# VHH binders against FERM domain-containing protein 4A (FRMD4A), part 37

Target 1, 303 residues: FERM domain-containing protein 4A (FRMD4A), of Homo sapiens (Human) (q9p2q2r20to322)
Amino acid sequence: RRCQVHLLDDRKLELLVQPKLLAKELLDLVASHFNLKEKEYFGIAFTDETGHLNWLQLDRRVLEHDFPKKSGPVVLYFCVRFYIESISYLKDNATIELFFLNAKSCIYKELIDVDSEVVFELASYILQEAKGDFSSNEVVRSDLKKLPALPTQALKEHPSLAYCEDRVIEHYKKLNGQTRGQAIVNYMSIVESLPTYGVHYYAVKDKQGIPWWLGLSYKGIFQYDYHDKVKPRKIFQWRQLENLYFREKKFSVEVHDPRRASVTRRTFGHSGIAVHTWYACPALIKSIWAMAISQHQFYLDRK
Short names: E, the ipSAE of ESMFold2; O, the ipSAE of OpenDDE; V2, 0.75 times the mean of E and O plus 0.25 times the DockQ between their complexes.

## First folded at step 17 (VHH; framework vhh_sonelokimab_d1)

Design z6 (from w2 with K98T D115R; at its last look DockQ between E and O 0.31; V2 from the best seeds 0.00; counts 0 for: unsure alone 62.7 < 65)
Fold by ESMFold2, look of step 17:
Structure z6 (fold): chain B 303 residues (1-303), chain A 127 residues (1-127)
Amino acid sequence: as target 1 above (303 residues)
Amino acid sequence: DVQLVESGGGLVQPGGSLRLSCAASGFTFSDYIVGWFRQAPGKEREFIGAISGSGGSTYYAVSEKGRFTISRDNSKNTLYLQMNSLRPEDTAVYYCATSEYDYIYLIGSRTLYMRVWGQGTLVTVSS
């Protein structure tokens, strides 16, 4: 079957995937394209028919996954699946550069929520990394048209493209003499400080139909008010959790507390004091389930 | 009516074996996780193990040392617990229970949340 793997450097790999090919083998092939040794942070994702992101399971065959029924090639994405607190803990420059490319993509696609003024500063580092020192306003305006530096939301919040470009130029002029590597580190330092970086968010509801964000990372499971992805309302660190549960449209976590009262026949899922339950369509709940297990396993590997 | 009825309890010598059964009715047995628990006098209910609806996955408490095997027969709507190398400390009332969930992922592996419980069957291990 025909597959198209979207890479982090804007390229696409066109492949004829054999039925026997394991997802791990596909990841290895893509990783070799970047001379990537630290493959454990990355995965291959696809969008299912409901529009939700899913990840290939490395121990399964690529073609065993539930891809959309559309004609044409299967569309796959190579990207960061497991985040860490800082790129300073990465061993290889190839890994650091892929994290940088991934972060640029997330900002440009508005997957990470970023204040416009921070976007302008980040764009200056993109210019420094790609083009070196500032030379002229007209060159910068031309370069910004070609680079994935200014997400649409940041542009819409301001009176003109020219205003945004001028703000970027102000930051860029201050960077004279920075090396490409310094620009990458400075870019990533800002992005890593953003509260929404490294969190996989899912739109869920409680029993009463109140919307929430559920965030998953190697640190645990977090519940956010729908209008505040930054500060969690509830925090479930992995060490606080006893079990995860899943059925159809519901996902539940059981909090470990040695002082908790014994479970009785009268308790029901989300009504129990020690069990917290969220609802979404079945496809999204399955995505939450798969990500939660993967993140917990990554957490265990890093202990 | 969702109902679970344990059987097979009784007196057994240390080092002996015993198989418990749990007959299920009133629901689609093969759709749900079922499991075994026990409670010794004066102690909290203790998780032993659980098994997926299909029987393809088994889950055991972190304290379980491999002496017990959980299985199910969906054609008979029955859950089993095979207990080997029994010790006096295994003396307890054994309960089966069913979940309201299809899937469980064990983090702590010390306990498990269940919806419906059986009445229990007493196992006594003594000389």
Scores: ipSAE 0.557, ipTM 0.797, lowest interface PAE 0.8, mean pLDDT 87
Fold by OpenDDE, look of step 17:
Structure z6 (fold): chain B 303 residues (1-303), chain A 127 residues (1-127)
Amino acid sequence: as target 1 above (303 residues)
Amino acid sequence: DVQLVESGGGLVQPGGSLRLSCAASGFTFSDYIVGWFRQAPGKEREFIGAISGSGGSTYYAVSEKGRFTISRDNSKNTLYLQMNSLRPEDTAVYYCATSEYDYIYLIGSRTLYMRVWGQGTLVTVSS
């Protein structure tokens, strides 16, 4: 089956994927285009009909995944899957660059919530990285039109494009003399400080039918108001969790609760467990489960 | 009905090896994670390891890593546990399990908790 893999550097790989090809193998192939050694942070994903990003399971065949029924090639995305607190922990420059590209993309696509002023500052680093030192207002304005530096929402929040550009220019002028590498590091420093950084969001409902965002990250599982992805309502750190399980449309987390003495049928001899449950379509629940397990494994591997 | 049947248990000397099998029926075997557990006399049941539906991922208890290997043959609907360098403390009833849920993951041990159990097979390690 024809697949198109969108890379973080805006290249597209056209592939004819065979039935036996494992997702891991595909990842390896894609990684080779970047000479990427630290592949463990990355994954391949596809967007379902709802726009949700689904990660390929590495131990499964690519074509075993439920791709949308669309005409044309299957569109896949190479992205950072497992985030870390700081790129300083990364070993290779290639990995750092990809994290940078990934961050740029996420911000531009509004996957990460960012204050507009911060967006302007980030845009300046994008300019510094791509073009070097400030040259002129005219050139900067031209370059900003070509670079994925200003998300639409940020533009809409201000009175004019010119205003936004001026703010970017103001920040950009301050970066004079910064190397490409410095620009990348500084950019990432800002991004890493954002509350939505590294969070995979899933739209779910509780037992009462109230919508929520479920966020999976290197920090744990967070529950957010549907209208506020920044401030979690509930935080479940990985160390607090006892069990994760799902059935059909139901994803459940068991958390250590010393206040509860009841032994549930679901745990081997564990007392004091509180169960939190969320609902979604079976496909999404599976996705949540898969990511949760993978994220937990990642957490353990870094511990 | 989901059914799991363990076999291969018996008496073995310390340092010996055994291979246990678990035959699965009543469900699409390849779609489910399956795992091994054991329960020694007077002790709680403990997780040994599990393997994903495709067989591409295995999980082991830290204490058993290296001595025990879990594999599966989906064409035969069979789960295996290769046990090497057996010790007297390995004496237990060994169980294979799957879940009535799609999946259950035990966070504290990086293991999967299973809900459907076989009858077990006794392994005795003794001189």
Scores: ipSAE 0.266, ipTM 0.635, lowest interface PAE 0.8, mean pLDDT 90
ESMFold2 (binder alone), look of step 17: mean pLDDT 78; pTM 0.808

Design z7 (from w2 with L112P; at its last look DockQ between E and O 0.74; V2 from the best seeds 0.64)
Fold by ESMFold2, look of step 17:
Structure z7 (fold): chain B 303 residues (1-303), chain A 127 residues (1-127)
Amino acid sequence: as target 1 above (303 residues)
Amino acid sequence: DVQLVESGGGLVQPGGSLRLSCAASGFTFSDYIVGWFRQAPGKEREFIGAISGSGGSTYYAVSEKGRFTISRDNSKNTLYLQMNSLRPEDTAVYYCAKSEYDYIYLIGSRTPYMDVWGQGTLVTVSS
């Protein structure tokens, strides 16, 4: 079966995937294009029939995943699956560069909430990395049209493209003398500080049908008000969790809750255990389940 | 009307074997995790093991040393516990329990949450 893997540098890898090919082997092939050794942070993703992002399971055959029933090649995405606090934890420059490419894509596609002034500063680092020092306004304006630096929402918040370009130029002029590597580090330092960076969000409901965001990351499982992805309402750190549970349309976490301990011991003989449950369609619940297990295993591997 | 009824308990000698059964009714048995627990006199209830609705995944307590085997027969709505090499410390009331979930991922706790319990069957291993 014909597959098209979208790479982080805007290229596409066209492949005929044989029935026996494991997802791990596909990841290895893609990683070789980047001389990538630290493959544990990355995965191969696809969008399912319901529009939700899913990840290939490395121990499964590629063609055994539930791809959309569309004509044409299976569309796959190579991207960061497991985020970390800082790229300073990464050992290889190839890995750092891929995190940078992934972050640029997330910003450009508006997957991360970012103020427009921060976008303009980020765009200046993109220019410094790609083109070196500032030379002229005309060159910058030309380069910004060709680079994925200015997401649409940032442009719409301001009077004109020229205004936005001028703001970028102001930041860019201050960067004279920065190396490509320094620009990447500075770019990533800003993106890593953004509250929505590195969080996998899922739209869920509680038992009463009230909508929430459930966020999964290396830090744990976070519940957010539907209108506020930044400040969590409830935080379930991995070390706090006892068990995860899943059935069809529901996902549950079992946690130790000291504030409920005395009531729990009095009424049910429990020692402060609480269960929290969220609901979504079966496909989304399966995605949450798979991500939660993967993120917890990643958390354990880092300890 | 969800019911879990344990059977097969009794008196056995140390080193012996015993097979417990749990008959389930009032729910779609194959949709849910079921498991075994035990409680010795004066002790807290102890998780032994659980098995997924399909039977494809089994989960055992860390303290379990491979002497016990959990299985299910979905065509008979029955959960089993095969106990081998029994010791006096295995003397307890053994409970069958049902989860409201089909899948578990065990993190820090070895004890899954269960919503329905049987009345128990006594196993006595003579000293």
Scores: ipSAE 0.515, ipTM 0.775, lowest interface PAE 1.1, mean pLDDT 88
Fold by OpenDDE, look of step 17:
Structure z7 (fold): chain B 303 residues (1-303), chain A 127 residues (1-127)
Amino acid sequence: as target 1 above (303 residues)
Amino acid sequence: DVQLVESGGGLVQPGGSLRLSCAASGFTFSDYIVGWFRQAPGKEREFIGAISGSGGSTYYAVSEKGRFTISRDNSKNTLYLQMNSLRPEDTAVYYCAKSEYDYIYLIGSRTPYMDVWGQGTLVTVSS
């Protein structure tokens, strides 16, 4: 089956995927295009009909995944799957660069919530990285049109494009003399500080039918208001979790809660456990389940 | 009605073996995780192990690895616990239990929640 893999550097790989090809093998192939050694942070994903990003399971065949039934090639995305607190922990420059590219993409696609002024600052680093030192207002304005530096939402929040550009220019002028590497590091420093960085969001409902965002990250499982992905309502750190459960449309977690003296549900278990359950379509719950397990494993591997 | 009925308990000498059975009824047996627990006199109930609906995954408490084996026969709606090299400290009431879930990921104490329990069967290990 024809597949198109979108790479973080905007290249597209056209592939004829054979039935026996494992997702791991595909990842290896894609990674080779970047001379990537630290593959453990990355994955291949596709968007389902709802726009949700689904990660390929590495131990499964690529074609075993439920791709949308669309005409044309299957569109796949090479992205960071497991985030890290700081790129300083990464060993290879290639990995750092990919994290940078991934971050740029996430910001531009508005997957990470960022204030406009921060966006302008980030845009300046993108310019510094790509073009070097500030040259002129005209050139910068031209370059900003060509670079994925200004998300649409940021533009809409201000009175004019010119205003946004001017703000970017103001930041950009301050970066004079920074190397490409410095620009990347500084960019990532800002991105890593953002509350939505490294969070995989899933739209779920609770038992009352109230919608929530469930966020999975290197920090744990977070529950957000549906209208606010920045401030979690509930935080479940990995170390607080006892067990995870999955069935059909239900995803449940057991959390250590010392304040709860008696959980009526556990006649045999520890008295200090609270259960939280979320609901979604089976496909999404399965996705949450898979990510939760893998993310936890990632957490353990780094501990 | 969902029901679990344990059998196979009894008196056994140290070093002996027993096989416990749990007959399930009232639900689609193959769709659910089932497991074994035990409670010794004066002690809390402890998790022994569990098995996924398909039987493809088994979960054991760390303390019981090696001597106890959990299996299931979905065609018979039966869960089994093979116990070998029994010790006096294994004396307990053994319980079969059902989970409301079909997948579980054990993180902490590795004691899963179960929603249905059998009445238990007594195993006494004594010389």
Scores: ipSAE 0.689, ipTM 0.846, lowest interface PAE 0.4, mean pLDDT 93
ESMFold2 (binder alone), look of step 17: mean pLDDT 82; pTM 0.838

Design z8 (at its last look DockQ between E and O 0.47; V2 from the best seeds 0.55)
Fold by OpenDDE, look of step 17:
Structure z8 (fold): chain B 303 residues (1-303), chain A 130 residues (1-130)
Amino acid sequence: as target 1 above (303 residues)
Amino acid sequence: DVQLVESGGGLVQPGGSLRLSCAASGFTFSDYIVGWFRQAPGKEREFIGAISGSGGSTYYAVSEKGRFTISRDNSKNTLYLQMNSLRPEDTAVYYCAKSEYDYIYLIGSRGWDTLYMDVWGQGTLVTVSS
């Protein structure tokens, strides 16, 4: 089956995927285009019909995944799957660059919540990285049109494009003399400080039918208000978790909570364990499950 | 109706072996985690082991690891418990159980719990005695 893999550097790989090809093998192939050695941080994903990003399971065949029934090639995305607190922990420059590209993409696509002023600052680093030192207002304005530096939401929050550009220029002028590498590092420093950085969000409901965001990250499992992905309502660190389980439309987490004897019927007899359950369609629950266990494993591997 | 029926229990001498079977009916057997528990007189029911629907993953209580083996034959809708090197302390009623959940990922030290199971057999008695 024809597949198109979108790479972080905006290249597209056209592939004819064979039935027996493992997702891991595909990842290896894609990684080779970047001479990437630290592949463990990355994955391949596709968007389902609801717009949700689904990660390929590395131990499964690519074509075993439930791709949308659309005409044309399957569109796949090469992205960072497992985030870390700081790129300083990464060993290779290639990996760092990909994290940078991934961050740029996430911000531009508004997957990471960023204040507009911070967006302007980040845009200046994108310019510094791509073009070097400030040259002129006209050139910068032209370049900003070509670079994925200004998310639509940031533009909408201000009176004019010109205003946004001027703010970017103001930041950009301050970066004079920074190397490409410095620009990348500084960009990532800002991004890594953002509360939504490194969080995989899933739309779920609780038992009462109230919608929530469930966030999975290197820090744990977080529950957010549906309208606020920045401030978690509940935080479940990996070390607090006892067990995870799911069935059909239900994903459940057991958490050590000394303040609670039992939350549900399923926790009676064990003091200090609370069960939290979220609901979604079976496909999404499976996605949450897969990411949760993978993320936990990643956590253990780094511990 | 969902049903689990254990068989194979009996009297065995210390050091002996037994193989228990659990016949499942009323549900798609291969879709569910199934497991073994036991309850000795005056004691709480304790987890022995479980196996995933596909049979690809097995879980064991630490105390029983290596001595007991759990397997399943999905074509026969049957769960097995091979018990070797039996001891008097293994004397108990052994129960087959079905889990409500598709998968369980153990993180902490609590391990497997009876709460994860939604259907139980009637049990089969195993007596280990000289």
Scores: ipSAE 0.602, ipTM 0.814, lowest interface PAE 0.5, mean pLDDT 93
Fold by ESMFold2, look of step 17:
Structure z8 (fold): chain B 303 residues (1-303), chain A 130 residues (1-130)
Amino acid sequence: as target 1 above (303 residues)
Amino acid sequence: DVQLVESGGGLVQPGGSLRLSCAASGFTFSDYIVGWFRQAPGKEREFIGAISGSGGSTYYAVSEKGRFTISRDNSKNTLYLQMNSLRPEDTAVYYCAKSEYDYIYLIGSRGWDTLYMDVWGQGTLVTVSS
């Protein structure tokens, strides 16, 4: 079957995937294009019929995944699956550069919640990395049209494109002499401090039908008010969890809760154990389940 | 309505054996994890063992492995617990229970001991004494 793998540097690989090809083998093939050794942070994703990202399971055959029923090639994405607290933990520059490309894509596509003033500073590092030192306002304005630096939401919040460009230029002029590598590090330092960076968000509901976000990462499972992805309402760190449960439209976590032992009625159970449950369509719940397991395994591997 | 009914409890001498049964009705039995728990007077509920909907995976509390065998017959909608080499400390009310889930992933060190179950039987008393 024909597959098109979108890479982080805007290239696309056109492949004929054989029925027995494992997802891990495809990941290895894609990683070779970047001389990438630290493959454990990356995965191959696709968008399902419901519009949600799903990740290829590395121990399964590529063609056994539930791809959309469309004519033409299966569209796949090579991207960061497992985030870490800082790129300073990464061993190879190739890995760091891929994290940088991934972060730029996430901000440009508005997958990360970022104040526009921060966007302008980030854009200055993009310019320093791609073009070197500031030369003129006209050159910067031309370059900003070609680079994935200014997401639409940031532009809409201000009176003009020219205003936004001027703000970027203010930051960019201060960077004279900064190396490409330092610009990448400075860019990533800011992005890594953003509350929504490194979190896989899923739209769910509780038993009463109230919508929430669930965020999954190496830190655990976080519940957010639907209008506030920044500050979690509930935090379930991996060390606090005992079991995860799944059936059709339902995903649940089991956690130690001494308050439950003190104030709640319990029948046939351990004191201090609480279950928290969320609902979504079956396809999304399966995605949450797979991501939760993979994130916990990643957490264990780093301990 | 969902129901679980235990049977097979009674008096038994130390070293003896009992087979407990749990008849299930009101749900698709083969789609759910089911298990056995017990509660001695003055103690908290204890996990004994659980078995997957298909019957392909069985799980036991560490302390009970080797003496107790859990099984299920999906054609009869029945869960079983075979208990051998019974001791006075096995005296308890034994409960069968149904999970509301198909799948479980164990994270913590307590694992199966912390299982949440949504439906419980009324229990059957097992007394081990001379």
Scores: ipSAE 0.554, ipTM 0.794, lowest interface PAE 0.8, mean pLDDT 88
ESMFold2 (binder alone), look of step 17: mean pLDDT 80; pTM 0.824

## First folded at step 19 (VHH; framework vhh_sonelokimab_d1)

Design p1 (from z5 with S54E; at its last look DockQ between E and O 0.62; V2 from the best seeds 0.61)
Fold by ESMFold2, look of step 19:
Structure p1 (fold): chain B 303 residues (1-303), chain A 127 residues (1-127)
Amino acid sequence: as target 1 above (303 residues)
Amino acid sequence: DVQLVESGGGLVQPGGSLRLSCAASGFTFSDYIVGWFRQAPGKEREFIGAISGEGGSTYYAVSEKGRFTISRDNSKNTLYLQMNSLRPEDTAVYYCAKSEYDYIYLIGSRTLYMDRWGQGTLVTVSS
């Protein structure tokens, strides 16, 4: 079957996948294209029939996954699945470059909440990485048209493209002499500090039907007001959790209750239920379940 | 209308063995996770282990040291607990329980949420 793997550098790898090919073997093939050794941070994803992102299970055959029944090749994405707090923990430049490409894609696609002023600074590092030192305003304006540096939302928030370009140029001029590697590090340092970086968000509802976001990452499971992906309303760190559960349209977390252990001997401990439940369609609940397990396993592997 | 009835408790000497049974009715037994808990006098209820409906995957509390074995017979709607090398510390009321969920992922393995409980069977380990 024809498969098209979208790479992080906007190229596409076109393959005829045989039925026996394992997802791990496909990941190894894509990783070798980048000379990537630190494969544990990456995965291969697809959009399912319901429009939600799913990840290939490395121990299953590629063609055993529930791809949409659309004409044309199966569309797959090579991207970061497991985020870390800083690229300084990565061993190889190949890994760091892929994290950089992934972050640029997320910013450009507006998947990360970023103030316009921060976007302009980030764009200056994109220019330094891609083109080296500032040479002229005219060249910068030309380059910015060709690079994934200025998301549409940031442009719309200001009176002109020229204003945005001038703000970028102001930052870029300060970077003279900065190496490509230093520009990548500076870019990533900013992105890693953004509250929405590294979080997989899912639209869910509570038992009363009120909408929320669930965010999943190596830090745990976070619940956000539907209109505020930045500040969580409830935080469930992995060490606070006892178990995860699901059935059909519901996903639940069971909180370990440390308050019983921390109360004085004069108060009675309770085994009160501390189970929190959210609802979504079965396909999305399965996606949440798979991501939660994989994120917890990643958390344990780093411990 | 869900019923869980434990049996097989009693007095046993240290080092002995005992097999507990839990008869289930009022739900499709094979579809749900079921498990065993115990409660010694003056202590909180303690998770022992659970077993999935199909495939028989077992899950044991992290504190469990391999003396107990959980099994189920879906054709008889019965959950079992085989207890070996019993100690006086194992004296407790033993409860079977049913989860409302199909799938569990154990993080802490210290407790487990259940929505239906049996009445318990007393196990006393003493000479």
Scores: ipSAE 0.579, ipTM 0.787, lowest interface PAE 0.7, mean pLDDT 87
Fold by OpenDDE, look of step 19:
Structure p1 (fold): chain B 303 residues (1-303), chain A 127 residues (1-127)
Amino acid sequence: as target 1 above (303 residues)
Amino acid sequence: DVQLVESGGGLVQPGGSLRLSCAASGFTFSDYIVGWFRQAPGKEREFIGAISGEGGSTYYAVSEKGRFTISRDNSKNTLYLQMNSLRPEDTAVYYCAKSEYDYIYLIGSRTLYMDRWGQGTLVTVSS
């Protein structure tokens, strides 16, 4: 089957995927295009009919995944799957660059919540990375139109494009003398401080039918108000989790809660365990399950 | 109505073996995790082990020390517990249980959440 893999550097790989090809093999192939050694942070994903990003399971065949029934090639995305606290822990420059590209893409696509002023600052680093030192207002304005530096939402929040550009220019002028590498590091430093960075969000409901966001990250499982992805309502660190369960449209976690003296567990033997349950369509629950398991493993591997 | 009925309990000599059965009804047996627990007199109910719906995964408490084996026959809606090298301390009421879930990922303790229980069968290990 024809597949198109979108890479973080905006290249597209056209592939004819054979039935026996494992997702891991595909990842290896894609990674080779970047001379990427640290593959463990990355994955290949596709968007389902609801727009949700689904990660390929590395131990499965590529064609075993439930791709949308669309005419044409299957569209796949090469992205960062497992985030880390800081790119300083990465060993290879290629990996760092890909994290940068990934972050840039996420911000531009408004997958990460960013204040407009921060967006302008980040845009300046994008310019510094791509073009070097500030040259002129006219050149910068032209370059900003070509670079994925200004998300639509940021533009809408201000009186004019010119205003936004001016703000970017103001930040950009301050970056004179920074190397490409410095620009990348500084960009990522800002991005890594953003509360929504590195979080995989899933729309779920609780037992009462109230909508929530479930966020999975290297820190654990977080529950957010549906209107606020920044401030979590509940935080479940990986070390606090006892077990994970799922069935059909139900995902549950057991958490150690020292404050709860006697939670009547249907299971005998553990005092102080609370159960939290969320609901979604079966496909999404499965996605949550898969990501939770893999993210937990990632946590263990780094411990 | 979900029903779990244990059988096979009885008196056995130390070092002996016993196989317990649990007959399940009232639900699609193959879709659910099922497991075994036991409760000795004056003690809390403890987890022995469980098996996934399709039988591909088994989970055991550390305390079983490899003496116990859990299996299932989905065509018969039956869960089994093979107990070998039985000891007096294995004396307890053994319970079959069902989980409301069909998948589990163990992080910490191997205690599983179960939503239905059988009435239990008594196993006595005595010389």
Scores: ipSAE 0.628, ipTM 0.824, lowest interface PAE 0.5, mean pLDDT 92
ESMFold2 (binder alone), look of step 19: mean pLDDT 81; pTM 0.833

